# VHH binders against q9y6x5: the designs that were tried, part 49

Target 1, 379 residues: q9y6x5
Amino acid sequence: LPPKLLLVSFDGFRADYLKNYEFPHLQNFIKEGVLVEHVKNVFITKTFPNHYSIVTGLYEESHGIVANSMYDAVTKKHFSDSNDKDPFWWNEAVPIWVTNQLQENRSSAAAMWPGTDVPIHDTISSYFMNYNSSVSFEERLNNITMWLNNSNPPVTFATLYWEEPDASGHKYGPEDKENMSRVLKKIDDLIGDLVQRLKMLGLWENLNVIITSDHGMTQCSQDRLINLDSCIDHSYYTLIDLSPVAAILPKINRTEVYNKLKNCSPHMNVYLKEDIPNRFYYQHNDRIQPIILVADEGWTIVLNESSQKLGDHGYDNSLPSMHPFLAAHGPAFHKGYKHSTINIVDIYPMMCHILGLKPHPNNGTFGHTKCLLVDQWCI
Key: E = the ipSAE of ESMFold2; O = the ipSAE of OpenDDE; V2 = 0.75 times the mean of E and O plus 0.25 times the DockQ between their complexes.

## First folded at step 22 (VHH; framework vhh_surovatamig_d1)

Design ye (at its last fold request DockQ between E and O 0.90; V2 from the best seeds 0.88)
Fold by ESMFold2, fold request of step 23:
Structure ye (fold): chain B 379 residues (1-379), chain A 122 residues (1-122)
Amino acid sequence: as target 1 above (379 residues)
Amino acid sequence: EVQLVESGGGLVQPGGSLRLSCAASGFTFSDYAMSWVRQAPGKGLEWVADIWQSGSEKYYVDSVKGRFTISRDNAKKSLYLQMNSLRAEDTAVYYCARESYNWQRGFSYDHRGQGTLVTVSS
């Protein structure tokens, strides 16, 4: 009776991979549904902030997950991969799975998504997997489809997260055609498995499915390094996050730290918090540090000249290399429709509409996604 | 304690061959993808090849494709690099590295050995 939605993320899936590589399974999915060719994501273009923006419709400054690594000076709390489950970090917003499962006779499920294993506003996803990168896509798919088919109250909102092509994009670089072609073919095969499993279980015709990503990937190299230790003694600041957006907490006078960094490299912009460009919507949260450093595309900020990444993300969100795509299929969506661009924050109000949920205040615009939906007049 | 010990380096002429080995201990070897990385004199670290957990997926940097073969033996907890048609630019210290990926921390090498020197010289 109630509409159902599966939200799928393939981490680090750059929008132009779809044009530059072959995806027979994903292209069939798109042909029978809708495509948004470019999704303009939020700054910084990192995993946790953008996944939370998808499910809250908020800019990072508004939902409080402003980076993958954070520090709160008042509470002295650190946010990291070993300390990411404290609700303190997540409680500045209400993600869609919380709103969904608080409705009468609804539940939510997660085969991993940043935040779904945290009790946000004292509410944790009704069914979830703890994050573990060694769990196969098949096991994640088995769990999520079992929950979609067998749960009481019924699961009406579900997430499925996969680490590729982000992991391989970092390792091999997005411009390595041969290596990335093999990786992306494996991902397309997983999309084929997803669709086939949904068909086999009788879910395909009545389940809405969104396949999207959080960000893209740009090529890096050993000859594009910014050595921070060459510009400033590390005793003058605490480093909260490093590359490509460094978060700097001064230990001495802030202006002195800024002046030492300002001319460090022509390939890096140095911002006092109040001077961060308004278009980033990245200023009004205590977790944003007093100074940030923003590397140019393809440049890596390092401490000691060592870097192993051939690809990275986190850069300016106006860069096409940072943009993911969105594809969708299901009873809520048109078939064979292509749309050029939306903002990543627009996904949340669209999902709320599909599920019949009242959205919390957010930065998305429902009108930007109306043309994707069969129940809306596109004008 | 995680330990990675490389061996098999040495001096070889251009066009020659060497086989590097890496003995792993202190962890479940089959749970991890593994890499060879190298550092030429005065240069930064360069990724050379990696092999995924089962050994079925192998990837190479362009400069070594067709010349180097990575392999693993999960029963022996060993990683190998067969290097054929060696060139002067392959001269480097070669490190065995354990890959780590986390959706929040990203990709890194969380352990590497002390390295083994390969010198390719006429």
Scores: ipSAE 0.823, ipTM 0.925, lowest interface PAE 0.8, mean pLDDT 94
Fold by OpenDDE, fold request of step 23:
Structure ye (fold): chain B 379 residues (1-379), chain A 122 residues (1-122)
Amino acid sequence: as target 1 above (379 residues)
Amino acid sequence: EVQLVESGGGLVQPGGSLRLSCAASGFTFSDYAMSWVRQAPGKGLEWVADIWQSGSEKYYVDSVKGRFTISRDNAKKSLYLQMNSLRAEDTAVYYCARESYNWQRGFSYDHRGQGTLVTVSS
């Protein structure tokens, strides 16, 4: 039988949650599998960009999902929560589910994952759920396991997405130990449900399962606000994305806009597009706006408004608070092995290897994950 | 049209109690987590408590734990905040807010009422 892989994402699961809270189900999962303690994600550390990086192995500048909100100056198209299904935005890369779907005697499924409800390169997963935050984990789990177990051609790659603990992290702040403890317990229980379901269906021993996340969460405060209106009139620019990385489209001379913003706050770096630090791999895409503002960790960029969030993400991808984890279990993985760190783009070539797929050109390094895999030599 | 209408605010002495109500209309109330948020004079909006869709999950900011109780009646499309042992620092306009989450947009309060003033003073 062809290898099967289930990729699970708990949005906003910061890596150090594993050290600071109890996860009996997840720990059991890890005990019987592998753990990567820290996953360095891509800049910006937002949901859509990072989820797409996981499944493409590409930096954001390469796969073209450079933010949750985007603007293309050539086509005048906008990308947002109200308009994200145009293949135009996704077609700069080929996600793994498309590659898998195009293979003989294989199909892909998604409950859910950014981009899985869009025909990318004229291909869409055979089974998918449209994004709906109201759909329970149980329902998502029911669908994904049904597809994994009963589909023809067989589903060999599937995704499962869950909004927690991101939503709660935003609401309560990651430093609210009591509330986050309760939230994270629920997440662990869901992992328990997942494992139990897989065992009940006889999938546990043969299914490769990766549990990961796209980013972490940092504490925000009303005391750490950057008000752009204090620095520049809103008539001088169009805001494409706001916080913590603002994308600025000047309506007047770019240099003038830059000069008005460059000293706006000591807790915000202002970059012309060509001056964006190379380490971000966030420059070579037309969808990146002429000016970006990058707030320091825990600072919020606002427009004459107070922040309603106690936690946020999207900051520098070198910050530990932005890093997720990766755990995995299945025939492809060792048991009881822990690894310190990988890059989020490294997940793609690993998944391709597990599934026997030829990877598209990517920024991942397969060598970084070899120690996780039973069929590879670990130096 | 989504509407949230708060009531129950007023003047109360320290140590006193108030019960706030929020009447919701224009949407399927049971599909949304609901929050109470407050804004004290000269301060920003502060989250106070929220209750998830089923009503069984309740969360509170530390400063109100043990004193405030959030509840909801989905049949009546109503949100409540029982406030006991009120303190001067609880003085604020209290708002009923509908929570919204989207994996692309993130978390927000997409609707909020006009608020009800709670003044705790001797």
Scores: ipSAE 0.932, ipTM 0.969, lowest interface PAE 0.5, mean pLDDT 96
ESMFold2, look of step 22: ipSAE 0.812; ipTM 0.920
ESMFold2 (binder alone), look of step 22: mean pLDDT 86; pTM 0.864
OpenDDE, look of step 22: ipSAE 0.887; ipTM 0.951
ESMFold2, fold request of step 23: ipSAE 0.802, 0.775; ipTM 0.915, 0.895
ESMFold2 (binder alone), fold request of step 23: mean pLDDT 87, 87, 86; pTM 0.872, 0.872, 0.866
OpenDDE, fold request of step 23: ipSAE 0.931, 0.929; ipTM 0.969, 0.968

